# Designs tried in a protein design chat: miniprotein binders against q96jn8r1131to1294. Part 93

Target 1, 164 residues: q96jn8r1131to1294
Amino acid sequence: TLEFLENHGKNILLSNGNRTATRVASYNQGIVVINQPLVPQLLVQVRIDFLNRQWTSSLVLGVITCAPERLNFPASACALKRAAWLLRGRGVFHNGLKICEKFGPNLDTCPEGTILGLRLDSSGGLHLHVNGVDQGVAVPDVPQPCHALVDLYGQCEQVTIVNP
Key: E = the ipSAE of ESMFold2; O = the ipSAE of OpenDDE; V2 = 0.75 times the mean of E and O plus 0.25 times the DockQ between their complexes.

## First folded at step 9 (miniprotein)

Design kl8 (at its last look DockQ between E and O 0.82; V2 from the best seeds 0.00; counts 0 for: SAP 76.952 > 70)
Fold by ESMFold2, look of step 9:
Formats: structure tokens, C-alpha cells, sequence
Structure kl8 (fold): chain B 164 residues (1-164), chain A 96 residues (1-96)
């Protein structure tokens, strides 16, 4: 039942029953959002399918806490002005403010096949999972409802929603 | 709105400059963006610009600038009870 939402970045093509998102042009305009808000304690996962190593930076992963169905997405997730909690590189950001300098692995170096997961804990903390391994709380007490977001930026050209 | 798009680009460029370590140039740009957002009465861009100048102040490690940013956030909160500004005020108070 988890699919990428039909409202997405302009360079995205959805396939595989809307479970796969491919960036088909340029290096940006690749924001996708999962069609249901995160349910506490339930893991949502995507697999990195294809990377283009000509770029230095790669995907951004996170959540938005506003309704995504009619949102006009910017060219990159880092230009989301409000309601955004993002993991980029090794940093954690809220609306462009870096709230954690180093958290989890460097997303810019994750290889093809990496499975990235997001999960809310019972306190509203947002956890990152990498290949099934909980990296801890990236963001304490995220407002709910919140929606998982992936920006297929730079290196990242395709991701697929996978079962935990 | 042409001015709105200009302000958005200035704010994003300031964010990008922070990412590249060009903190002084980022600060000059974000101060200009704040002034333009206030003049244009653009509440959403003002809130975002305040987040970016807060980020810059953190990266600089400048407590006097952080206090000025807190004052700016409090002024913005008086104009509009924005939960994003309230969150930022609480966040900054922990750092001071």
C-alpha cells in the first residue's frame, strides 16, 4: 500500500506500481514523498537502485510535517522553507538550520543497494536505519503527522520502496 | 512575484554559501534578504531567512549575533504566532 505520491518533483518518473522513482533529467527536481504519513514504530524503507558517480552529492532523506498532496516542491529539498527535517550528507537540518553536525553514515557515500529506513519511535523521535541497522534518533519529537521524503539529488537516480 | 523569487534565491544562495564555508558572504546576503522580506511583508520568507541567519550565527560561533537573531525571532513572533518561530526561539535559548 506504500507508494510514492503522484505529486512529486518535475524530473521524476514513477514506475513499478509507483513504488519506484527515477530521476530522468538533470541533477535536481527529484523530490518524492511516500503517500501515507509515518506510522509510529513502523519502518518505511527505500533501496538506492542507481547512482551516477559524476556528481559529488547524493540523495537527501527526511520528513515533511505539512500536507504533501498540493505542495509545490522546490528544485531541491534543502530549499524547503518550512516543516522540513532533513538528513543530508552527515548533517541533520530543520528548515536550513543544521541541528546535528554528524549523524549516521555520510549519505553522499552510500552505494547502490543500500537500504535506508525511517521510523518514528513512541516519543516522536525520527530514527534512521541503514541496511536494517538503527542509527539512533536523528530528530527528537517530530510533529505528527509527518511524511517520508526522498530527494533524488545528484548521484541518486533511482530508489524503490521495499518491505522492511 | 518577481521580488518574492529574488528573495528566495538570495536565501538559498546564503544557505549554499554556508555549505561552502563562505560565512561572511552568506551573512551579508541573508541580512539583505531579511530586510527585503520585511519590506515586502513576506512572512514565509522572513521565517525561513531567520532560520538561515540562525544557522550562520551558529557556524560563526558568535554569541552576540545569536542574541540578535533571538531578538529578531521574538519580534517576528510578536507579528505572527508562528509555531516554526516558537520552535526556533526555544532551540536558540538552549544554546545561549
Amino acid sequence: as target 1 above (164 residues)
Amino acid sequence: DELERKIEEIIYRAFYLVDKGELEEALELIVEAIRLAVENKDKDLLVWAIYIIANIAQELGDPELLEKVLELAEEAYELEDDPEIKWLIEYLEKDL
Scores: ipSAE 0.687, ipTM 0.885, lowest interface PAE 1.1, mean pLDDT 90
Fold by OpenDDE base, look of step 9:
Structure kl8 (fold): chain B 164 residues (1-164), chain A 96 residues (1-96)
Amino acid sequence: as target 1 above (164 residues)
Amino acid sequence: DELERKIEEIIYRAFYLVDKGELEEALELIVEAIRLAVENKDKDLLVWAIYIIANIAQELGDPELLEKVLELAEEAYELEDDPEIKWLIEYLEKDL
């Protein structure tokens, strides 16, 4: 069963069998990691449950290629020092370096109810899914094993893991 | 370690300056961080800093700086066989 790990950002409260993550304070410290590593053909999805319009930015979605259980999470995923492949806004980032300027929809403007998915293809390409629609390859060759990461940042205050 | 903390703080500041578009100031800071990281032999902070300076170079659209970053990455890789540095080298070589 897909769940968020107990090792998470300081402002996160897990519920619903650790399938729901809620940021209960401030705008940051909201990183969560899904327990099972991504494997080819497995679609992992989260739904945006609640947005707080007080803030401007929104969630960051991506993968990490290091062991998540012992990570010391920074205040935001964008500040991960290494082993991070992230989707923020319309950009794709690796360890802070923007490797793609425009990709898929703007994550900062996705409304509540949006279902975001990550899937590895047989060649190691990381795909983004939005409401069930494959947006294409965000990262051509992701090191494995890797774990899906969600940063409940800014507007995004709650997400839930959902089945495909 | 106090020095490690200092380096980390510099990198964090540089990172957020980049996010704000204050690239010139970010560049000054990250160069200092790189120098300190090398002196302190902190591989993790060095890798992080190299990625950030690459980002700065990219955002500035400065090919000369990008080339310099590539050189820096190659030097770092010679010292540390780090797969993420290798990735960066490969990425930069394809983009330059």
Scores: ipSAE 0.668, ipTM 0.864, lowest interface PAE 0.7, mean pLDDT 93
ESMFold2 (binder alone), look of step 9: mean pLDDT 74; pTM 0.687

Design te1 (at its last look DockQ between E and O 0.93; V2 from the best seeds 0.89)
Fold by OpenDDE base, look of step 9:
Structure te1 (fold): chain B 164 residues (1-164), chain A 96 residues (1-96)
Amino acid sequence: as target 1 above (164 residues)
Amino acid sequence: DELERKIREIILRAMELVRKGELEEALELIVEAIRLAVENKDKELLVTAIWIIAYIARKLGDPELLEKVLELAEEAYELTKDPDILYYIERLEKRL
């Protein structure tokens, strides 16, 4: 069963069998990691449940290649400088460095109800799915094992892991 | 730092070329990025550059290139000690 790990950002409360993450304070400290590593053909999906338009920006989605149980989370995923491959806005980032400026839809403008997915293909390419539509390879040749990461940042206050 | 900015721009441009399938041109750029990253001791940028060049090398499949990139990756690992580079070293070795 896919769940968020108990090791998470300080402002996160887990519920619904650890399938729902809610940021209950401020705009940051909202990183969560999914327990099972991404393996080829496994589609991991989260739904944006609630947005708080008091803030700017929105969730960051990606993967980490370090051990998630021991990760000391920074205030935001953008501060990860190692073992991090992230999608923010329309950009793709590796260890804080932008490696693509325009990929897929703008995550900052995804409305509530949007379902975002991550999947590794057989070649190690990381795919983004949006509402069931494969947006293509966001990152080629991601190290394995890796774990899906969601940063409930800015507007994004709640997400839930959903089945494909 | 102007040099760091230059390296970042090269990496971004290289990845754009990679996405377009322009692997040969991307290779030229990323090699330069690696050189500059080493000179400027930009460990984070070096890790990214090694990822990119390893990908390019495997896609191109040239044995001599693979060997050269393997050497670069090993050197980069010594400088950065980043475990992800070890992953790419292993991937390169499997293609040799």
Scores: ipSAE 0.892, ipTM 0.949, lowest interface PAE 0.5, mean pLDDT 95
Fold by ESMFold2, look of step 9:
Structure te1 (fold): chain B 164 residues (1-164), chain A 96 residues (1-96)
Amino acid sequence: as target 1 above (164 residues)
Amino acid sequence: DELERKIREIILRAMELVRKGELEEALELIVEAIRLAVENKDKELLVTAIWIIAYIARKLGDPELLEKVLELAEEAYELTKDPDILYYIERLEKRL
């Protein structure tokens, strides 16, 4: 079963059998990682449960290619300078470098109830799904194994893993 | 710095071309980005550029290009020690 790893950002509280992550303090320290690597048959989906719209930035979604069980996570996913392919706003970033200006919807404006998904295709392309709809390849040829990551940043205070 | 900003802009443009399927034009840009990143000692930008050129080389499939890019990736690994480059090397080797 998909769960968030016990190794996570300092401001995260896990609940609901480790399928729900809540940021319980501040605006950062909210990185969580799914407990198994992303493989072509696996669609990882999370629902945005709670947003606080007083912040302008929201969650970050993506993958890391290093083993997550013992990593020391930074305060925000944007500070990852190695092994990271991330979607933020409408942008796509590799190791903090913007590699696409506009891909898919603006994550900063997704409402509560939005279901966001990640999967790899057979060629190693990373796909974003929004409410069940494939948005296409966000990143071609991501190194494997890779691990799905959510940063409950700013607006985003709670997400829950849901089945496809 | 100004050169770093130029390299970032070239990489972003190269990826725009990759997404459009304009692989030959993207290749020309990314070769320039790699040259500048090495000259400016921008290890982080070099890692990204190596990912892109390795992908382009595998998509184009030209054996001479694949061999040149493999050598470049091996040199970039020695400079950066980024484990993701080892994955790119494996994918390039498999393509040959």
Scores: ipSAE 0.856, ipTM 0.933, lowest interface PAE 0.7, mean pLDDT 93
ESMFold2 (binder alone), look of step 9: mean pLDDT 75; pTM 0.689

Design te10 (at its last look DockQ between E and O 0.86; V2 from the best seeds 0.86)
Fold by ESMFold2, look of step 9:
Structure te10 (fold): chain B 164 residues (1-164), chain A 96 residues (1-96)
Amino acid sequence: as target 1 above (164 residues)
Amino acid sequence: DELERKIREIILRAMELVRKGELEEALELIVEAIRLAVENKDKQLLVTAIWIIAYIARKLGDPELLEKVLELAEEAYELTKDPDIKYYIERLEKRL
């Protein structure tokens, strides 16, 4: 059963059997991680439930390649300087370094109800899905095991894991 | 840091070429990025550059290139201690 891991950002409240994450304060401290690593054919999907348009940027989505159970999360996913491949805005980042200027939609403009998905292909490529549609390979050859991460940043105040 | 900015730009361009399937041209750029990152002692940029060149080498599959990139990755591990580089080394060794 896919759930958000009990180890999460300080401003997160888990509910709905740990399938819903809500950021209950501020604009950051909202990192959550899925409780099992990605494997081929596993599609991890989250729905954007609530946005607060007071903020300008929105959620970050991606993977980490270190074990998440005892990880000390920074205030934002963009501060991860190791073991992280992240989709933010229109870009793709590795350890905070932009490696792709534009991939998929601009996450900062995704409306409430958008379903965002992550999966690995058999070659280790990380795919983004948007509302069920595969956007292609965001990151070729991610180290395994890796773990899906969502940072409820800025605009994004709630996401829910949904079954594909 | 002007050199750091230059390395970041080279890495971004190399990845653009990788996404287009232009692996030989990407290789030329990433070799330059690695040399500059080592000179500048920029461990974070070096880790990213090693990930890219290891991927290129495995896709091209040339044994001579794979051996040279393996040596680069081993040196980069000693400089950075980044565990992901151990994964890249294993993948390169399996390709040989």
Scores: ipSAE 0.818, ipTM 0.924, lowest interface PAE 0.8, mean pLDDT 93
Fold by OpenDDE base, look of step 9:
Structure te10 (fold): chain B 164 residues (1-164), chain A 96 residues (1-96)
Amino acid sequence: as target 1 above (164 residues)
Amino acid sequence: DELERKIREIILRAMELVRKGELEEALELIVEAIRLAVENKDKQLLVTAIWIIAYIARKLGDPELLEKVLELAEEAYELTKDPDIKYYIERLEKRL
């Protein structure tokens, strides 16, 4: 079953069989990684459970290609300078470098209840799903294996892994 | 750093072209980005550029281009030791 790994950001508290991640302090230190690597046709989805309007920005969603169990998480996914492909706002980033300015909906403005998904296609393209709608290929040719990463950043205080 | 900014801009433009399917033009840009990244000793930007050019090369499918990009990727791996580049090398080799 899909779960968040025990290796996570300092401000994260896992619950619900490690399917729910809650950031319990500050606005950062909220990175979590899903245990199973992405493989073609596997759709991994998380639901935004709670937003805290005290903060700006919101969750970052993406994948990492390094071993997640041994990863020393920075305070924010944006600080990852290697092995990281991230969706932030409407931008797509590789190792902290913006490679696309406008992709899909703005993650910073997704309301509570939004379900965000990641899926690899047969060609290695990473797809973003929003509320069940395939937004297209965010990143072509992502290295495999890779793991889905969620950074509970800013407004985003809780997410839960949900079944497709 | 102005040169770094230039490289970043080129990469962004190249990716826009890639997304539009304008692979030949993207190729020209990304080659320049690689050159500049090596010159500026920017390992991070080099990794990204190698990813992009490897993708372009595979999509275009030109054997000579694939070989050239493989060489570039090998050199970049020696410079960066980035495992993702190693992945792209393997993908290129499978395509050849």
Scores: ipSAE 0.914, ipTM 0.959, lowest interface PAE 0.5, mean pLDDT 95
ESMFold2 (binder alone), look of step 9: mean pLDDT 75; pTM 0.688

Design te14 (at its last look DockQ between E and O 0.88; V2 from the best seeds 0.86)
Fold by OpenDDE base, look of step 9:
Structure te14 (fold): chain B 164 residues (1-164), chain A 96 residues (1-96)
Amino acid sequence: as target 1 above (164 residues)
Amino acid sequence: DELERKIREIILRAMELVRKGELEEALELIVEAIRLAVENKDKELLVTAIWIIAYIARKLGDPELLEKVLELAEEAYELTKDPDIKWYIERLEKRL
């Protein structure tokens, strides 16, 4: 069963059997990691449940290749400088460095109800799915094992893991 | 830092080329990025550059290139001790 790990950002409250993450304070400290590592053909999906327009920017989605159980989370995923592959806005980032300027839809403008998915293909490519549609390879050749990461940042205050 | 900005720009351009399938041109750029990263002791940028060149080398499949990239990756690992680079090395070795 896919769940968020108990090791999470300071402003996160887990519910619904740890399948729902809610940021209950401020605009940051909202990183969560999914318990099971990504393996080929496993589609991990989260739904944006609630957006708070008080803030700017929105969730960051990606993977980490370090052990998530003992990770000391920074205030935002953007501060991860190692073992991190992230999708923010329309950009793709590795360890905080932009490696792609325009990929897929703008995550900052995804409305509530949007379902975002991550999947590794057999070649190690990390795919982004949006509402069930494969947007293509966001990052080729991602180290394994890796875990899906969601940063409930800015507007994004709640997400839920959903089944494919 | 101007040099750091240059390296970042090169990496971004290299990845654009990779995505277009222009692997040979991407290779030229990323080699330069690696050189500059080593010179400027930019460990974070070096890790990314090594990832990219390892990918390119495997895609191109040239044995001599693979060996050269393996050497670069080994050197980079000694400098950064980044576990992901170790992963890249192992993957390169499997390809050889």
Scores: ipSAE 0.890, ipTM 0.949, lowest interface PAE 0.5, mean pLDDT 95
Fold by ESMFold2, look of step 9:
Formats: structure tokens, C-alpha cells, sequence
Structure te14 (fold): chain B 164 residues (1-164), chain A 96 residues (1-96)
């Protein structure tokens, strides 16, 4: 089954059979990675369980293309300079470089209960799904294998892996 | 760094064109971005630009372009040692 990997940000506690990640301190150190690489055409989904509106920005969602088991995660996913394809706010980023100004909804405004999904299509395109609706290809031609990453940043304090 | 900012803006514009399906225009921009990134010794921007030009070349499918982009990718791999570029090299070779 899909679970969050034991190697995660320092402020994360895993629960619910490692399917729920909670950031228990501060606003950062909240990176989690799902324990299996994306399988083409199979949707991986997380639900936003808890938001703390004390903070101004929220989660980052995306993939890394290097093996996650022994990575030394930075405090924030935005500091990843290699092997990272990330959605943040309204933008899409590769290794910290903005490559799309506006894609899909603003992740900073997604309410509690929002279900966010990642799916790798057969041609290597990375799709975002929001509450079951395909937002299209966020990033074409992502190297494989790639691993789903969530950074419980700022407002986002808890997410749970859910079945499609 | 004004040159770095210029390269970032060119890459963003090239990706806007890619998303609109304007691959020939995107190609012209990304070739310029690669030239500037090499001149500025900006290895991080070079990695991104190689991903984009490799994708464009495979979508266009022109054998001459594929061979030129493969040479660029091989040179970029030697400069950066980025495993993602190695992935693109293999996909370019397979397309050829």
C-alpha cells in the first residue's frame, strides 16, 4: 500500500499506518515522500486535513527524480536545486526555477478537505488533479522513476493519503 | 545578476510557447537561453534548458535537430553530471 516514507522532514510525525503526515512544530521541516515511485496512469492522492491560517503560504506538491530513502531534506522543498519538479502557489518550478507562471488553482487557497492528486501519463507528463478534476499536464517529460513529494509548509499541517 | 535574470525570462517565455504548441518559436528562444547559460557558466539554468530543448526536439522529430540536441545534451552532461540529463540523452538516442 502507499505510505509516507520513514525518511521525512524533522517536524513530521507519521500516523494512520504511515498514511497521515502531521507537521507538529514551526512552519517548515515538513517534507514527506510517498514510498513508491509514480506508476504511469495510476493516481496518487492526498487530502488536506488541517490548515492553520496563522501562516500565509501553504503546501508544495510535486516529484523528485532521485532516490528518496537517504536524501538529506532541506527545511523547505523550494531549496531543492536538483531533481525536483514542484508546484507552489500558482507556479511550476524546476530545481527552483519558475517554468510556468500559472497552472491550475492557487495551492495557497485550497481549503481543508481538498484532494490533490498526481498522475504520470504514458508519455511522461505529470498531471495535477484537484477534487477529481484533471488540471492537465503541469510538466512534460519528467524523468522516471519519480517520487511524489509533499511539503507541509506554512498553513498546511496535516495531509492523508487517500484511495482514488 | 542581469544576465541570469534574462536567461530565466527567456526560459519562462519558451515554456509558455511550448504549452501553446509553438515549438519552432520555443526552439529559437531555448537555443538562445542555452548559449547564454553556457557563456554565463550557469549550470543550473543549463540543466533546465537542456530538458526543454530535448523535449522540443523529440516532439518535432527532425533527425538533424535530434542529432544536434544529442550533442548539446552530452556536453551538458559532462559539465553538470546531472542524472536527469543522462535520462534525456537515452531518450534522444532511442528517438534516433
Amino acid sequence: as target 1 above (164 residues)
Amino acid sequence: DELERKIREIILRAMELVRKGELEEALELIVEAIRLAVENKDKELLVTAIWIIAYIARKLGDPELLEKVLELAEEAYELTKDPDIKWYIERLEKRL
Scores: ipSAE 0.829, ipTM 0.922, lowest interface PAE 0.8, mean pLDDT 92
ESMFold2 (binder alone), look of step 9: mean pLDDT 75; pTM 0.681

Design te16 (at its last look DockQ between E and O 0.69; V2 from the best seeds 0.00; counts 0 for: pae O 1.9 > 1.5)
Fold by OpenDDE base, look of step 9:
Structure te16 (fold): chain B 164 residues (1-164), chain A 96 residues (1-96)
Amino acid sequence: as target 1 above (164 residues)
Amino acid sequence: DELERKIREIILRAMELVRKGELEEALELIVEAIRLAVENKDKELLVTAIWIIAYIARKLGDPELLEKVLELAEEAYELTKDPDIKYYIERLEEEL
């Protein structure tokens, strides 16, 4: 089953069989990684459970290609400078560099209840899904194996892995 | 840094072209970005450029180009020692 790894950001508390991640302090140190690597045709989804309007910005979503069990997580996904393809706001980032200015909806403004999904297609393209709608290919060729990453950043204080 | 900004702009343009399927033009831009990144000793931008060019080369299906990309990647690895670049080297070698 899909669950978050025990290796996670310092401010994360896992619950619900490790399917729910809650950031219990501050605005950062909230990175979590899903245990199973992404494979073609597998849709991995998380639901935004709770937003704290005290902060600005929101969750970062993406994939990493390094071994997640041994990863020393930085305070935010934005600080990942290797093996990271991330979606933040409307931008797509590779190792901290913005490679796309406008993609899909603005993740910073997604309300509670929004379901965000990641899926690899047969060509290695990484698709973003929002509430079941395929937003298209965010990254045209993602190295495999890779793991879905969620950074509970800023407003985003809780997410839960949900089945399609 | 003006040169860094230029490199970033080139990469962004190249990615737009890639998304549109304009691979040949994207290739030209990325090659330039790589040269400039080496000149400016910008490891981060170099890694990204190598990733992009590898993708382009694969999509174009040009074995000669893939060989050239491999050479560029090897040079980049010597400069950065970045594991991602090493990964792409290995991947490219399997495809040749």
Scores: ipSAE 0.170, ipTM 0.586, lowest interface PAE 1.9, mean pLDDT 89
Fold by ESMFold2, look of step 9:
Structure te16 (fold): chain B 164 residues (1-164), chain A 96 residues (1-96)
Amino acid sequence: as target 1 above (164 residues)
Amino acid sequence: DELERKIREIILRAMELVRKGELEEALELIVEAIRLAVENKDKELLVTAIWIIAYIARKLGDPELLEKVLELAEEAYELTKDPDIKYYIERLEEEL
């Protein structure tokens, strides 16, 4: 069963059998990671449950290629400078470097109820899904194993893992 | 850092070309980005550039290019010790 790892940002409370993550303080310290690596044909999906629209920025979604079980997470995913491919706003970033100006929707405007998905294709391409619709390859040839990551940043205060 | 900004801009443009399937033009840019990143000792940008050139080389499939890119990746690994580069070395070796 897909769950969030017990190793997570310090402002996260896990519930619902570790399938729901809530940021219970501040605007950051909200990184969570899915408990098994992505493999081809595995679709990891999270639903945005609760947003506080008073913040400007929202969640970050992506993958890390280092082992997450004992990793010391920074306050926000944007500070990851190694082993990270992340979608933030409309952009795609590798290790903090923007590699695409505009890919898919603006994550900062996704409403509550949006289901966001990540999967690897057979060539190692990372795909974003939005409400069941494949947005295409965000990054080609991601190293394996890689692990799905969500940063409950700013607006985003709760997400839940949902089955495909 | 002026050189760092230039390298970042080159990489962003190279990825734009990769997404459009213009691999030969992307290759020219990423080779330059690698040269500059090594000169500037920018290990983080070098890791990104190696990912891109390894992908391009495997898509193009030219044996001479694959061998040259493998050499570059091995040198970049020695400089950076980044495990992701080791992954790409293995993928390049599979093509040879």
Scores: ipSAE 0.807, ipTM 0.917, lowest interface PAE 0.9, mean pLDDT 93
ESMFold2 (binder alone), look of step 9: mean pLDDT 77; pTM 0.704

Design te17 (at its last look DockQ between E and O 0.82; V2 from the best seeds 0.79)
Fold by ESMFold2, look of step 9:
Structure te17 (fold): chain B 164 residues (1-164), chain A 96 residues (1-96)
Amino acid sequence: as target 1 above (164 residues)
Amino acid sequence: DELERKIREIILRAMELVRKGELEEALELIVEAIRLAVENKDKELLNTAIWIIAYIARKLGDPELLEKVLELAEEAYELTKDPDIKYYIERLEKRL
């Protein structure tokens, strides 16, 4: 069963059998990682449960290829400068470098109830799903193993892992 | 840094071409980005650029191109000692 990993950002409280992550302070320190790597056929989905619209930016979603169990997470996913492919706003970033200007929806405007999914295809392409709809390949040929990451940043204060 | 900004813009454009399936045009741009990043000794931009060219080479599947890209990746590894680049080299070698 998919759960958030016990190693997470300092402001995260895990609940609901480690399937729900809540950021309980500030606007950052909210990185969580799914407890198993992505493999073909595995669709990892999280629902946005609670947003605080007083912040401008919202959650970041993506993958890391470093082993996550003992990783020291930075305050925000945007500071990951190694082994990270992230979707932020409408853009796609590799190690902090923008590699796509616009992909999929603007994550900063996704409402509560939105279900965001990550899946690898057989060629190693990382797909984004939004409310069950495949948005296409966000990142071609991601090295494996890779691990799904969510940063409960800014607006995003709670997400829950949901089954496809 | 003016050169660093130029390399970033070339990489972004190369990825736009990759997304359109224009792999040969993307290859030309990413080779240029790599040459500039080597000249500028920009290890972070080299990491991304080698990932991209390795993907293009594996996708195109031309053995001659794979060998050329492998040589380029080895040069980048010698400059950076970046373990990610070593991983890309190993994956290229499996294709060859």
Scores: ipSAE 0.740, ipTM 0.898, lowest interface PAE 1.1, mean pLDDT 92
Fold by OpenDDE base, look of step 9:
Structure te17 (fold): chain B 164 residues (1-164), chain A 96 residues (1-96)
Amino acid sequence: as target 1 above (164 residues)
Amino acid sequence: DELERKIREIILRAMELVRKGELEEALELIVEAIRLAVENKDKELLNTAIWIIAYIARKLGDPELLEKVLELAEEAYELTKDPDIKYYIERLEKRL
């Protein structure tokens, strides 16, 4: 069963059997990690439940290759400088460095109800799915094992893990 | 830092070439990025560059290139001790 780990950002409250993450304060400190590592053929999906238009920017989605259980989370995923491949806006980032400027839809403008998914293919490529549609390979070769990470940042105040 | 900015730009360009399948040209750029990252003692940028060149080398499949990249990766690991680089090394070795 896919759940968010108990080790999470300071402003996160988990509910719904740890399948729902809610950021209950400020605009940051909202990182959560999914318990099961990504393996080929496993599609992990989260739904954007609530957006708060008070803030700018939105969720960051990606993977980490370090052990998530003992990770000291920074205030935002953007501050991860190691073992992190992230999708932010339309960009792809590795350890905080932009490695792609335009990929898929702009995550900052995804409305409530949008379902975002991550999937590793057989070659280690990380795919982004948006509302069930494969957007292609965001990262061509991701170290394994890796865990899906969601940063409830800015506008994004709640997400829920959903079944494919 | 201007040098750091230059390295970042090279890496971005290299990745765009990788995405287009233009691996030979990407290789040329990423080698330069590695050189500059080492000179500037930028462990973070070096890590990314090693990740990219390892991917390129595996895709190209040239044995001599694979050996060279393996050496670079090993050196980078000694400098950074990053577990992901160790992963890249292992994958390179399997390809050889």
Scores: ipSAE 0.820, ipTM 0.922, lowest interface PAE 0.5, mean pLDDT 94
ESMFold2 (binder alone), look of step 9: mean pLDDT 76; pTM 0.699

